# Designs tried in a protein design chat: VH-VL binders against q9ut70. Part 20

Target 1, 155 residues: q9ut70
Amino acid sequence: MTIYAFYIYSRKCECVFAHRWKPSDRNSMETLVSQLEQNSIEDDMEKLIFGVVFSLRNMVKKITADQDQFMSYTTSKYKLHFYETPTNLRLIFITNPKIDSLTHVLQQIYTTLYVEFVVKHPLYTHVPPSAEEGGINCEIFRITLDRFVRTLSCF
Key: E = the ipSAE of ESMFold2; O = the ipSAE of OpenDDE; V2 = 0.75 times the mean of E and O plus 0.25 times the DockQ between their complexes.

## First folded at step 14 (VH-VL; framework fv_namilumab)

Design r04 (at its last fold request DockQ between E and O 0.63; V2 from the best seeds 0.73)
Fold by OpenDDE, fold request of step 25:
Structure r04 (fold): chain C 155 residues (1-155), chain A 122 residues (1-122), chain B 107 residues (1-107)
Amino acid sequence: as target 1 above (155 residues)
Amino acid sequence: QVQLVQSGAEVKKPGASVKVSCKAFGYTFTGYYLHWVRQAPGQGLEWVGWIDPYSGDTNYAQKFQGRVTMTRDTSISTAYMELSRLRSDDTAVYYCAREGYSRGYDNYFDSWGQGTMVTVSS
Amino acid sequence: DIQMTQSPSSVSASVGDRVTIACRASQSISKYLNWYQQRPGKAPQLLIYKASSLQSGVPSRFSGSGSGTDFTLTINSLQPEDFATYYCQQSKSYPLTFGGGTKLEIK
């Protein structure tokens, strides 16, 4: 088990979807959260993740004049994979550090799962992320995403 | 509505095995993790383990490793917990419980079976 | 393993009272804390998840607070049906563990 978590952030930079996988390496993510707490980081993990990405993208933009050059960053504990859609959704994977770039997988998730089950779904209504049950509350999307991710060779 | 219906009470001898069933209604069985929690008479709650009904993957508490087996039959939306080499201290009400789903948050139980009393006595 | 300690183990109160139950974790569990209610002879029922999120269908008189190691369940204006045993449960890491329970009895 090498994929730990998946996040979607809106164009307003709010986390609208989050999923964490349970398999054997789930504790890696838990350990990371614990370490952050020990360092007096009070912000939610979701906010922290976005903050890091935001900062790194800004840095890349300043250096290369193209923030889209940011794809991933790796630590000794995890790798963050990033993809921004044309609609300014941000998709993020948190994985084992040894996993190669999953940008193409994130693109596929957007085009085949998100668009199909969230955007085009006639019965789906968006709930503000600020609500307790806010964000993407689509069971079909969640279940399909889970199944899809489990088919990945790196899973 | 979501409903978990468990099998009836069991009386077993020490050393025997017991298999409790939990049938799910009102939701996609394979879309939610299912946990087992037991409660000895007059005592608190003890987590036994979880099963992913989709993959069949399991995670057992160390205390039960080697004695507990969780399985499922997706065709009838039913989960099973088998506990072997029963001891008197295994006497308890065993609950199946559905794991709820909230954005980025797991391992909470939003629906429970009615419980199955398992009595182990010589 | 993360140990969960509840206090008090039992409390007597009257209808209309405000009741507070404490739950402490042996180590930080951030917001990974849930509360359950169990009536005699019944299965537990979820009240609160993620420390403070009220489960759908649960009366608003129930509320949860806390983060890290110390958590509180509060019942504002106790109702007759609230006399039960309450359990906290950490969802941070395996094995999942419960508090010892707090029995709320009628005075």
Scores: ipSAE 0.840, ipTM 0.926, lowest interface PAE 0.6, mean pLDDT 92
Fold by ESMFold2, look of step 15:
Structure r04 (fold): chain C 155 residues (1-155), chain A 122 residues (1-122), chain B 107 residues (1-107)
Amino acid sequence: as target 1 above (155 residues)
Amino acid sequence: QVQLVQSGAEVKKPGASVKVSCKAFGYTFTGYYLHWVRQAPGQGLEWVGWIDPYSGDTNYAQKFQGRVTMTRDTSISTAYMELSRLRSDDTAVYYCAREGYSRGYDNYFDSWGQGTMVTVSS
Amino acid sequence: DIQMTQSPSSVSASVGDRVTIACRASQSISKYLNWYQQRPGKAPQLLIYKASSLQSGVPSRFSGSGSGTDFTLTINSLQPEDFATYYCQQSKSYPLTFGGGTKLEIK
């Protein structure tokens, strides 16, 4: 299995959505995935680790207001695929390091699934809901996202 | 409300097979992994494996590999666990349990069936 | 396989007591630990997931703590319905494994 996890982080660098695909061995990627998900009192260091990843992005990033931003970053253990909207919503894949960039897929998830199920959600008073409010807890978004990602040839 | 309803008790002889069913109500059956966990009389809990009802993919504890088969029928929202070549130490209550979801956290069981007693005796 | 050891195996206590139950993993499981309550003749029920998160509908007198290898379930002010067997379960790696259980009995 090549796609390990998907995340949405808010402008405040809070993880508001996370989905993992089951690996054959949970230990193979768990520490890195856990670090990207943590936004709780007892795990404040994990939030700082995510901030380091964004700092690396900013060092090479073209700084232009109100533009979509795309990045991929590869280590020996994983590949991070990153897409950020002009409103600083951040969509992330964590994958096997050997696959091609999925930034086009992240943008597609935003424009189709996120807009349809999260932006148009009848009960959210603001978008995205904060992590403390439970984040994006829309079941149909999660299930639809999972099914969409499973259709990808690299899955 | 989420509910898992299992088939009734079974009495089997050593060497036979048993198939336990688990019918889901009150949620999207194909949207959640389903696990099987057993409990021998007076003993603790033992994980058997999981099935993804969407794809049919499975993962079994090594102890049961080769003897257990998990399947499902999505048209009736029902999962099955079949255990073959039964031994007396397979006597246990077999539970199905739904995997919960909380911001990517997995492998925890937020809803359980009532259990199915399987007794293996000569 | 990750072995989960619970202590004590049983405890006698009175209504109103504070009880703690310990669970130790044979290797680090970070915070990937869950707690279940099982009443006699009934299926287990989830109490705590991810070491310290309270499942919906579980009374606030239950709390969980710990990380790494050592975890604790605490019940503040025992109620009559709390007399049951409690199991910890690690969710870090397969096979998923449970502690041996702690039976909480009326004194």
Scores: ipSAE 0.685, ipTM 0.841, lowest interface PAE 1.3, mean pLDDT 84
ESMFold2, look of step 14: ipSAE 0.648; ipTM 0.835
ESMFold2 (binder alone), look of step 14: mean pLDDT 94; pTM 0.956
OpenDDE, look of step 14: ipSAE 0.755; ipTM 0.896
ESMFold2 (binder alone), look of step 15: mean pLDDT 94; pTM 0.957
OpenDDE, look of step 15: ipSAE 0.741; ipTM 0.893
ESMFold2, fold request of step 25: ipSAE 0.595, 0.602, 0.685; ipTM 0.838, 0.820, 0.842
ESMFold2 (binder alone), fold request of step 25: mean pLDDT 94, 94, 94; pTM 0.956, 0.956, 0.957
OpenDDE, fold request of step 25: ipSAE 0.818, 0.836; ipTM 0.917, 0.926

Design r05 (at its last look DockQ between E and O 0.37; V2 from the best seeds 0.00; counts 0 for: pae E 2.2 > 2)
Fold by ESMFold2, look of step 14:
Formats: sequence, structure tokens, C-alpha cells
Structure r05 (fold): chain C 155 residues (1-155), chain A 122 residues (1-122), chain B 107 residues (1-107)
Amino acid sequence: as target 1 above (155 residues)
Amino acid sequence: QVQLVQSGAEVKKPGASVKVSCKAFGYTFTGYYLHWVRQAPGQGLEWVGWIDPYYGDTNYAQKFQGRVTMTRDTSISTAYMELSRLRSDDTAVYYCAREGYSRGYDDYFDSWGQGTMVTVSS
Amino acid sequence: DIQMTQSPSSVSASVGDRVTIACRASQSINKYLNWYQQRPGKAPQLLIYKASSLQSGVPSRFSGSGSGTDFTLTINSLQPEDFATYYCQQSYSYPLTFGGGTKLEIK
């Protein structure tokens, strides 16, 4: 497995959606090691994601960048793929460090899934719902996202 | 209303196999992992494994590897657990349980079937 | 495998009492700890997930706390329906494992 997690952060740098992918089940010892790695990645990754999201928010205020921002950041253990909309919604993949950039996929998720299922959600009073309100809890968005990501050749 | 309804009690001889079913109601069956957990009489709970009903992939506790098979039929929203080469210490209530989801948190069981008693006796 | 140790194995208490049940993991599991209630002859039911998050529909007299290796379930103002067996379960790594259970009995 090459794609570990997907996150959406709000303008206020709050995580409003998170999804993690389970490793293959055909090797139980390999599966256990992968789960421990994902848990370790979660601890460090939340700190890294917050730092990246916070830094980019401040950078946009100080330069004449385009309205969309794309970035990737790679360590020995993982690669962070980042896409930010003009309204400061931030979509993030965490993957194996050897995966090509997925920022175009993040933009596609925004335009085809987020807009359709979250922006147009009949029960959300504002978009995205705050983390305090439970964030994005739309079942159809989660299931559709999971199935879409699993169709990617690099999954 | 989420509900998991399991097949009835089974009595088996050592060396036989048993197949327990779990029919899901009130939610998108293929959108959630389904786990199996067993409980020997008067004992605690023991995790057996999970199945992803959409893709059919599975993860089994090492103790059951090679003896357990989890399958599903998505057309009737039903999961199955088959345990082979039964021993007397496999006597237990077998539960199916739906995995919950809360902003990336998983591997917890937010809805349970009523349980299926499997008795293995000579 | 991560071993989950519950204490006490049983406790007698009266309606209105405050009861605390402990769960210790053999290694750090961060906050990946869940609590279940099992009434006699019934399936388990989720009370608390991720150490302290109350499941929908669970009374506020139930609370969970802890991180790392030490966790507690607290029942404030015990009610008659709370007499059951309680299990902790770790969600940190496979195989998923449960504590041995704590029977809460009426005194």
C-alpha cells in the first residue's frame, strides 16, 4: 500500500476530515508492522501538517502567489501532497515517499467530490463544518472518496 | 437504525466446519468494515478478524490464520465467517460487529449482532 | 500482541455510587482505547471510543480518561441498569485485544 491518509483542513487550520487506509490483509505480520508505522506517522504527521498549513497561510498573505497553491514535502518515511483552494481549504495526501505528486488528484477531489457532496450538503449550515461541530461527517463523501482513491494506479 | 442479524446456534463435532452469517440492515453494507469477535462461555472477548465487504479483503488474527475464512454477498448485505477443523475450545458465541468511524479513528465496534452460539462437542 | 489488564476483576457497589475501572496496556497505545458494556446474555455495546469520546446515546454519567498505558472508565451516580461486565479494547495494533473484563455487581 502506497497511499496512507487523506486530510482536509479548514481556513482556521482545523482538521475537518481525515481518512486512513488499512494495509493489505494477506500477510498478518506485514499488516501489523504497517499499522504501527501508520500510528507513528499519525503522531509526527499531525505536527507536520499543522506546521505546513500554518506556514502556508502566513505565506499567502505576504506574496503575490496564484489563487491555488500546490506543494509536496518528502521525508524518508512519507511524502505530503498539498493543494489549497483560493478560500484556504487545504487538501492533503500522505503517501509512500516514492510516489509522484498527487496534487492534481487533490484538485480533482475538490472539484468533483467536495463540491458535490460537502458544499451542496443540505444539512450543513456552513462549509466546511467546524471541527467542534464534528467536521465533515457525510457518509457518501467518505465512501466515494475511498473508492475513488482505491482506483488510482499508485494505491 | 443499524442492525446486524446473525444465523442460529450450531452444534458441531470436532474436525467439522461451521459457517455463521451476519445480515446488515439500516446502513450502506459495503461502506464499513465488519469484524468478528468471539466469547467462550464465561470468558472475555477475542478478536477473530475483519472483512472489507466492498473489496472482499480480510485480516485475521494469527491464532485463526489458516482455519478462518470471511466472505460476503453484497447483493443480500450478508457477511459470513467459516471456521474449519473445529476443536472443543472453539465453543463460543461468535459476534459480528460493524467498525465505527470518527474523523479517521477506526477499529472500534459501534454496532453488534446478537451473537451465534457454536458448540463443539464429541 | 498488546496485553490489556483490567482491575478490579469484579466490584460490588450500590446505586448512586461512583465506580472507577482501570485498564492497563502492556505498551503505549496513545489514546486508542475503547470501552464496552455487556449485560448478561447480551452482546457488548460501545460506551467510549478513543479513550474519552462518549458514544452517541450513552449517558453522561460515563466518562473515560487516560493515555499511553493507563486508562480509566468512571461511572458517576451508578444506576440499576449499569450492573454489567465492562471491557476495554485497544485499537492501536493488530490483533485487536480486550481486557479480561470487570463485573460490576449490586451490593
Scores: ipSAE 0.542, ipTM 0.807, lowest interface PAE 2.2, mean pLDDT 84
Fold by OpenDDE, look of step 14:
Structure r05 (fold): chain C 155 residues (1-155), chain A 122 residues (1-122), chain B 107 residues (1-107)
Amino acid sequence: as target 1 above (155 residues)
Amino acid sequence: QVQLVQSGAEVKKPGASVKVSCKAFGYTFTGYYLHWVRQAPGQGLEWVGWIDPYYGDTNYAQKFQGRVTMTRDTSISTAYMELSRLRSDDTAVYYCAREGYSRGYDDYFDSWGQGTMVTVSS
Amino acid sequence: DIQMTQSPSSVSASVGDRVTIACRASQSINKYLNWYQQRPGKAPQLLIYKASSLQSGVPSRFSGSGSGTDFTLTINSLQPEDFATYYCQQSYSYPLTFGGGTKLEIK
C-alpha cells in the first residue's frame, strides 16, 4: 500500500473529511500522519497537516509571484499531494514518497465523487456522533472514495 | 439497525472442516470490514482474521494461516469462515464482528453476531 | 505479537461504586486501544474505542483514558447491568490481541 491518507479541508481551513487506509502495521507507516498520531490529538494533527500545506503554498506564491502552483512536497518518508478547487476546497493525499503527483487524481475525486455524492446528493450525508461539526459524513462518498483509490495503479 | 446473524451450532470430528456463516442486515455489507473472533469456553477472545467484503481481500492471524478461509457472497450480504483440519482446541464460540469507522478503519468492532458454537470432539 | 495484560483479573464491587480496570500493552500502541463488555452468554459489546472515545449508546458513566502502554477503563456509579467481563483490545498492529479479561462481580 502506497496511499496512506486523504483529507478535505474547507475554505475555512477546517478538516471536514479524513480517511486513513488500513495498514498492516501502523508503526510501519512512517508518515507525517503516523508521527502526528503519537500526540493523540486528532484535531491538532489535522491542523498541523494543513499548517504545513498552508506555509508551503504561501512560500510558493511569494517566490514565484503567483506564477507557480503548489502541487506536492516530498520527504524521505512520505509525499503530500495537494489540489485546491475553484471553490477553495483543499484536497490532500499522503502517500509513499515514490508516488508520482496525484493532483489529477485529486481533481477527479472532486469532480466525480465529491460533487456527485456530497453536493448533488446531500441526502446521503449524515453526521455520526463522533464526527466533527460541519464535517462531511457521507457513507456513499467514503465507500466510493475507498473503492476508487484502490483501483489506482499506485495503490 | 445493524445486525449480524450467524449460523447454528456445529459438532465436528477432529480433522474435519467447519463453515460458519454471518449474514449482515441494516447497513451496506460491502462498505465495512468484517472480522472473526473466537472464544474458547471460559477463556478470552482471540482474533482470527478479517475480510473486505467488497474486494474479498483477507488478513488471517498467523496461527490460522493455511487452515482458515474467509469468503463472502455479496448478493446475500453473507460472510463465511471455514476452518479445516479441526482440533479439539478449536472448540469455541466463533463471532463475526463489523469493524467500525472513525476517519478510517481502526480495527475496533462496533457490532457483533450472536456467536456460533463449534465443538470438536472424538 | 503485542501482549495485553489486564488487572485485576477479577474485582468485586457494589452498586454505586466506582471501579477502575487497567490494561497494559507490551509495547506502545499509541491510542489504539478498545474496551468491550461481555455479559454472560452474550457477545461482546463495544464500550470505548481509540482509548477514550465513547461508543454511541454507551452510558456516560463509562470512560477510557491512557496512551502508549497504560490504559484505564473507569465505571462511575456501577449499575446492576454492569456486572460482566471486560476486555481490552489493541488495534495498533496485527495480529489484533485482547487482554485476558476482568470479571466484575457483585459484592
Scores: ipSAE 0.737, ipTM 0.895, lowest interface PAE 0.7, mean pLDDT 90
ESMFold2 (binder alone), look of step 14: mean pLDDT 93; pTM 0.955

Design r06 (at its last fold request DockQ between E and O 0.39; V2 from the best seeds 0.58)
Fold by ESMFold2, fold request of step 27:
Structure r06 (fold): chain C 155 residues (1-155), chain A 124 residues (1-124), chain B 107 residues (1-107)
Amino acid sequence: as target 1 above (155 residues)
Amino acid sequence: QVQLVQSGAEVKKPGASVKVSCKAFGYTFTGYYLHWVRQAPGQGLEWVGWIDPYSGDTNYAQKFQGRVTMTRDTSISTAYMELSRLRSDDTAVYYCAREGYKYGRGYDDYFDSWGQGTMVTVSS
Amino acid sequence: DIQMTQSPSSVSASVGDRVTIACRASQSISKYLNWYQQRPGKAPQLLIYKASSLQSGVPSRFSGSGSGTDFTLTINSLQPEDFATYYCQQSYSYPLTFGGGTKLEIK
């Protein structure tokens, strides 16, 4: 298993969407390891995102402030792939640390899936819905996202 | 409205196999993991495994490795669990259960809808 | 495998009583613990997920607490329909495992 999770964070750095993929393993010990990895990633996410956003504000604000932002961050346990839209929506993959960057895949998810199913959602009064309002709860978006990610060669 | 409807009771001899079906209604069948859980008469609950109806991928508890096969037919929204080389201690009610999907930060491996159960009796 | 131990295995109580059921994991499972109610002859039904979150449609007299290894289900002001067996289930790692159950009999 190479892609562990996908997240969307709002401009307030609140998690408004999360999707995790289960490992299909013949060994129960591998399943335990996957859950431990998920817990560690979840505990660190806000700190990592605040650090990335802070760094981007300082380094690129005059030239690239209105542009898409791409970044990868690698640890011994995972690789974080980061894409930020001009409106400060943040899309994230968590993957195996040894695969190539997926940041342009995150941009594709934004332009094709997020726009089609979340931006055009007839019942959302603002986009994305806040974390307090329950975040992005569109079933078509999450199922289509899941199926798209499963088509990637690295999945 | 989410509903899981299972096949009827089965009586089998030791050494035989049984195949239980679970038909899903009221939701996108391929969008949710489906688990099997069994309960021997007067006993507690035991997890058998899950199937991803989209991909057909499975994960079985080690106790059942080599004896259980989970499959599905997406055209009729139906999952199957087959247990082979039956023993008398396989006598149980077998439940299919849908894993819920929690939006926002998410949560996994909880069962928000259950089938009515299928009694499988193994006796000579 | 993570072993889940429930206590007591059985309890008798009267309508209006407060009942507490304990569940202990053999290792830390953080807050990844669910509670189910099973009425006689019926399939289990979800009561509480992630230790303390109440499932939609479940009465507020049910509550859950705990993290790590020790968890508690509390029923305030028992009702006649609460006659059932209660199971905890960890969702931390595979294989998923259940407690042995607590049978609640209403006097």
Scores: ipSAE 0.638, ipTM 0.841, lowest interface PAE 1.5, mean pLDDT 86
Fold by OpenDDE, fold request of step 27:
Structure r06 (fold): chain C 155 residues (1-155), chain A 124 residues (1-124), chain B 107 residues (1-107)
Amino acid sequence: as target 1 above (155 residues)
Amino acid sequence: QVQLVQSGAEVKKPGASVKVSCKAFGYTFTGYYLHWVRQAPGQGLEWVGWIDPYSGDTNYAQKFQGRVTMTRDTSISTAYMELSRLRSDDTAVYYCAREGYKYGRGYDDYFDSWGQGTMVTVSS
Amino acid sequence: DIQMTQSPSSVSASVGDRVTIACRASQSISKYLNWYQQRPGKAPQLLIYKASSLQSGVPSRFSGSGSGTDFTLTINSLQPEDFATYYCQQSYSYPLTFGGGTKLEIK
C-alpha cells in the first residue's frame, strides 16, 4: 500500500479525525515522530503534522500574496497532501513519496463523504470536538472512507 | 455491548489441524481489526496475527507463517483461525481480540475486547 | 522483534498499598504501550492504552506513565480485585509483543 494516513483538522487547528492504515511497521511519518519523541519531544504526532502544514501554508501565502496555495510537500520517505475547504477544514493524506497529488481526492472525500455522513448528521456541530474529546465520532464516515481509499489506483 | 464468543475446547493429535471460531456481537464486524493471541499454560501472551474482516487482509507473526490461516465469514460476523501441523508446544488458550479504535487517533493495535478463549490441547 | 521486559516478575502487597510495575522495551516505542490485567482463568482486560490513556470503565486508581523505552503502571490503592497478573504490550511495530507479566499477590 502507498497511502499511510489520513487526518482532518478543524478551523481551530485541532485534529478531529485520524486514520492510519496498517503496514508492517509505523509509516515513515510516524516513525519520524517516534524518533523525535526519543529526544524528549512530548508533542503529539497530530500537532507536529499540523505545525509543519501551518508553517508551509502561511509561508506560501505570504510569499505569493495569497495568489498561491500549498498543495503538498515530499520527503525521501513520504508525501503530505493538503486540502483546505472553504470552511477552513484541513484534510491531509500521508503517502509514499512517489504518489501524485491527491488534492482532488481529498476534495472528493470532503464533498461526497464528509458532507454526506458528517455535516448532514443531525448531531453535527459547527465545531467538531477535539481528538481528546472523541473527535468526529462517525463510524459510517470512517468505514466508507476506508473502503473508498482502498479503491484508489494508487493504494 | 461488544462481545466475542469463541468455539469450544479442542483436543488434537500432533500433525493435525485445528480451526477456532470467534463470533462478534454488538458492533460492526467489518469495521474493526481482529487479532489472535495465544497463551500457553502458565505462560505469557503471544501475538499470532490480525485480520481485516472487511478486506480479508491478514498479517501473521513470522513464527506462524505457513501454518496459520485467518479467515472470516461476514454474513455471520465470524472470524476463524486455523493452525495446521500442530505440535505439542501449540497447546494454549487461543483468544480473539478486537482492536480498539479512538476517533481522532485511529487504530493503535491495542485490544479493547477479548473472547473468552479456546483451549487447544495437542497430545499424542 | 521488540523485547518487552517487566519487573518485577512477582510482587506481594496488601490492600490499600501503592504498587508500581515497570515495563521496558528493547528499543524506543514512543507511546505505543498498553497494559492489561488478567485474572486467573479469565481473558486479559485492557487497562491503559498508549502509555497513559485510561480505558473506559477502568478505575482511576490505575494510571500509566512513560515514553520511549521505560513505562510504569501504578495502582494507587490496591483493592481485593486487583490481585492478578499484569502484562504490558508494545504496539509500535509488528510483531506485537508482550512483557512476561507481573503477578500481583496478596501479602
Scores: ipSAE 0.656, ipTM 0.885, lowest interface PAE 0.8, mean pLDDT 91
ESMFold2, look of step 14: ipSAE 0.483; ipTM 0.788
ESMFold2 (binder alone), look of step 14: mean pLDDT 93; pTM 0.953
OpenDDE, look of step 14: ipSAE 0.445; ipTM 0.835
ESMFold2, fold request of step 27: ipSAE 0.422, 0.026; ipTM 0.772, 0.649
ESMFold2 (binder alone), fold request of step 27: mean pLDDT 93, 93, 93; pTM 0.953, 0.952, 0.954
OpenDDE, fold request of step 27: ipSAE 0.503, 0.474; ipTM 0.846, 0.843

## First folded at step 15 (VH-VL; framework fv_namilumab)

Design s01 (at its last look DockQ between E and O 0.44; V2 from the best seeds 0.00; counts 0 for: pae E 2.1 > 2)
Fold by ESMFold2, look of step 15:
Structure s01 (fold): chain C 155 residues (1-155), chain A 122 residues (1-122), chain B 107 residues (1-107)
Amino acid sequence: as target 1 above (155 residues)
Amino acid sequence: QVQLVQSGAEVKKPGASVKVSCKAFGYTFTGYYLHWVRQAPGQGLEWVGWIDPYYGDTNYAQKFQGRVTMTRDTSISTAYMELSRLRSDDTAVYYCAREGYSRGYDNYFDSWGQGTMVTVSS
Amino acid sequence: DIQMTQSPSSVSASVGDRVTIACRASQSINKYLNWYQQRPGKAPQLLIYKASSLQSGVPSRFSGSGSGTDFTLTINSLQPEDFATYYCQQSKSYPLTFGGGTKLEIK
């Protein structure tokens, strides 16, 4: 398995959705979530989001408000794949560093899964719901997202 | 309403096998991991393992490797745990428990079956 | 394996009391700790997940705190239905492990 986690961050840099895949290794003594969080992935996520935004600020003359943003960022431990809508909704994969960019997959998740199940959600009064409201808590979105990602050849 | 309903009590002799069932109601069975936890009479709780009902993947505590098999039948939303080569210290109530989901937090049990008493006596 | 130690093993208290139960992990588990209540003859029920998050339907008199190795479950204004055994459980590493339990008894 080479895809570790998927996140959605709101315009306010709140994590409103997170999904992590359990390791298939039967001898693993540590959950993938714990490994990523113990290694400060959530703290690193905030730093990486800041780094991406900072890089965009440095290129401000090139960027328009209506343009989607695609980036990837690789360390020795993981690769961050980043897709941001013009309204600053941020979709993120965390993967093995050796994986080709999945930003096109993130855009596909936004246009097909997020729109269908979150934007069109009959009970959400605003999109995405805030983290304090429980964020995105739609069962069908989570299950469909999980099954879609597991079909990827790099999973 | 989430509900897990387990099979009835079992009495077995040492060396036999037992298969406990857990039928799920009120949620998408294949969308949540299912765990098994046991409790010897008057004792605390011990984790046995989990199954992913969608793919059938499992993870067992090392103590049970080679003796436990977890399976499921998705057509009837039912999980099974089979424990072989039973010993007297396997006497316990065996619970199935659904793993909860809260923004990627895992390995906590938000719904439990009523338990199945397995008694191994000789 | 991560060993979970609960204290006290039992506590005797009256309705209306404040009770605290401690849980210690043999190594850091960050906030990956859960609390369960088990009434006699019943299955456990989730109270608190991720150290301090209250499960839906659990009364607000229950609260959890802690991080790292030391955790506390607090019951404010004890009610008759709270007399049960309480277990902590770590969710950081497999095998998942539980504390030995704390039996809360009526005085």
Scores: ipSAE 0.552, ipTM 0.813, lowest interface PAE 2.1, mean pLDDT 84
Fold by OpenDDE, look of step 15:
Structure s01 (fold): chain C 155 residues (1-155), chain A 122 residues (1-122), chain B 107 residues (1-107)
Amino acid sequence: as target 1 above (155 residues)
Amino acid sequence: QVQLVQSGAEVKKPGASVKVSCKAFGYTFTGYYLHWVRQAPGQGLEWVGWIDPYYGDTNYAQKFQGRVTMTRDTSISTAYMELSRLRSDDTAVYYCAREGYSRGYDNYFDSWGQGTMVTVSS
Amino acid sequence: DIQMTQSPSSVSASVGDRVTIACRASQSINKYLNWYQQRPGKAPQLLIYKASSLQSGVPSRFSGSGSGTDFTLTINSLQPEDFATYYCQQSKSYPLTFGGGTKLEIK
């Protein structure tokens, strides 16, 4: 497994959706998400991720006079993939550092899954009993996203 | 409403195998991880493992590695847990339980089957 | 493995009482702690997940708190149906492990 997590942030910089894929063995194959969770809660991690993206995005815009786009950054442990929609929705993948840019995949997720199941069909928002307040509570989006991601050659 | 219905009580001899079924109702069977938890008489709860009903992936507790096999039949929304080489200390009520969803790493059980009593005795 | 220790193992209380049950992990589990209620002869039922999130349909008299290694389940104003055994469960790492349980009995 090379894809670790997926996040959606609103234009208000709030994490409205988060999904972490289970490793085959959490104890033997620790992902970035698992490592980050060792000393923090999920909310803190989500804020941290956004903070990094926010800073990098701003830096890119400043350096290139808004003529460039932040796509990804890579460390020795993970790669962060970024896509911002025209509505300022931010989609993020956290993956293995060897994975090529998934910006196009993020675009597909937005145009085909998010638009279809969340925007066009808001009634598909089945609120699971464990849904957090303020988030995207669409079970079909979640399930379809998972299946879609698992079909990727890099997964 | 979410409902998990398990097979009936089993009585087995040491060394035998037992296969317990868990049929899911009221939700997308392949959309949620399913766990198995057992409880010996008068004792606490012990996690056995989980299965992803859609892909068939499994994760077993080390204690049961080599003895437990979790499978599913998606056509009938049914999960199975088979435990082999039974011994007396395997006597317990076995529960299937659906993993609730928040962000995908939840590992909490929001729905439970009624339990299946497995008795291992000579 | 992460060991979960509950205290007390049993507690007697009366209807209307406030009851607190403690759960301690052998190492930090952040907020990956869940609480279950098990009535006699029944399957466990989820009460609290992620230390403090109340499961839908669970009465508000139930609450969870804590982080790291120490957690507490609180039942405000006990009702007759609350007399049961309660279990904590860590979801930080595999294998998932449960506390030994706390039996809440009627005084």
Scores: ipSAE 0.579, ipTM 0.865, lowest interface PAE 1.1, mean pLDDT 90
ESMFold2 (binder alone), look of step 15: mean pLDDT 94; pTM 0.956

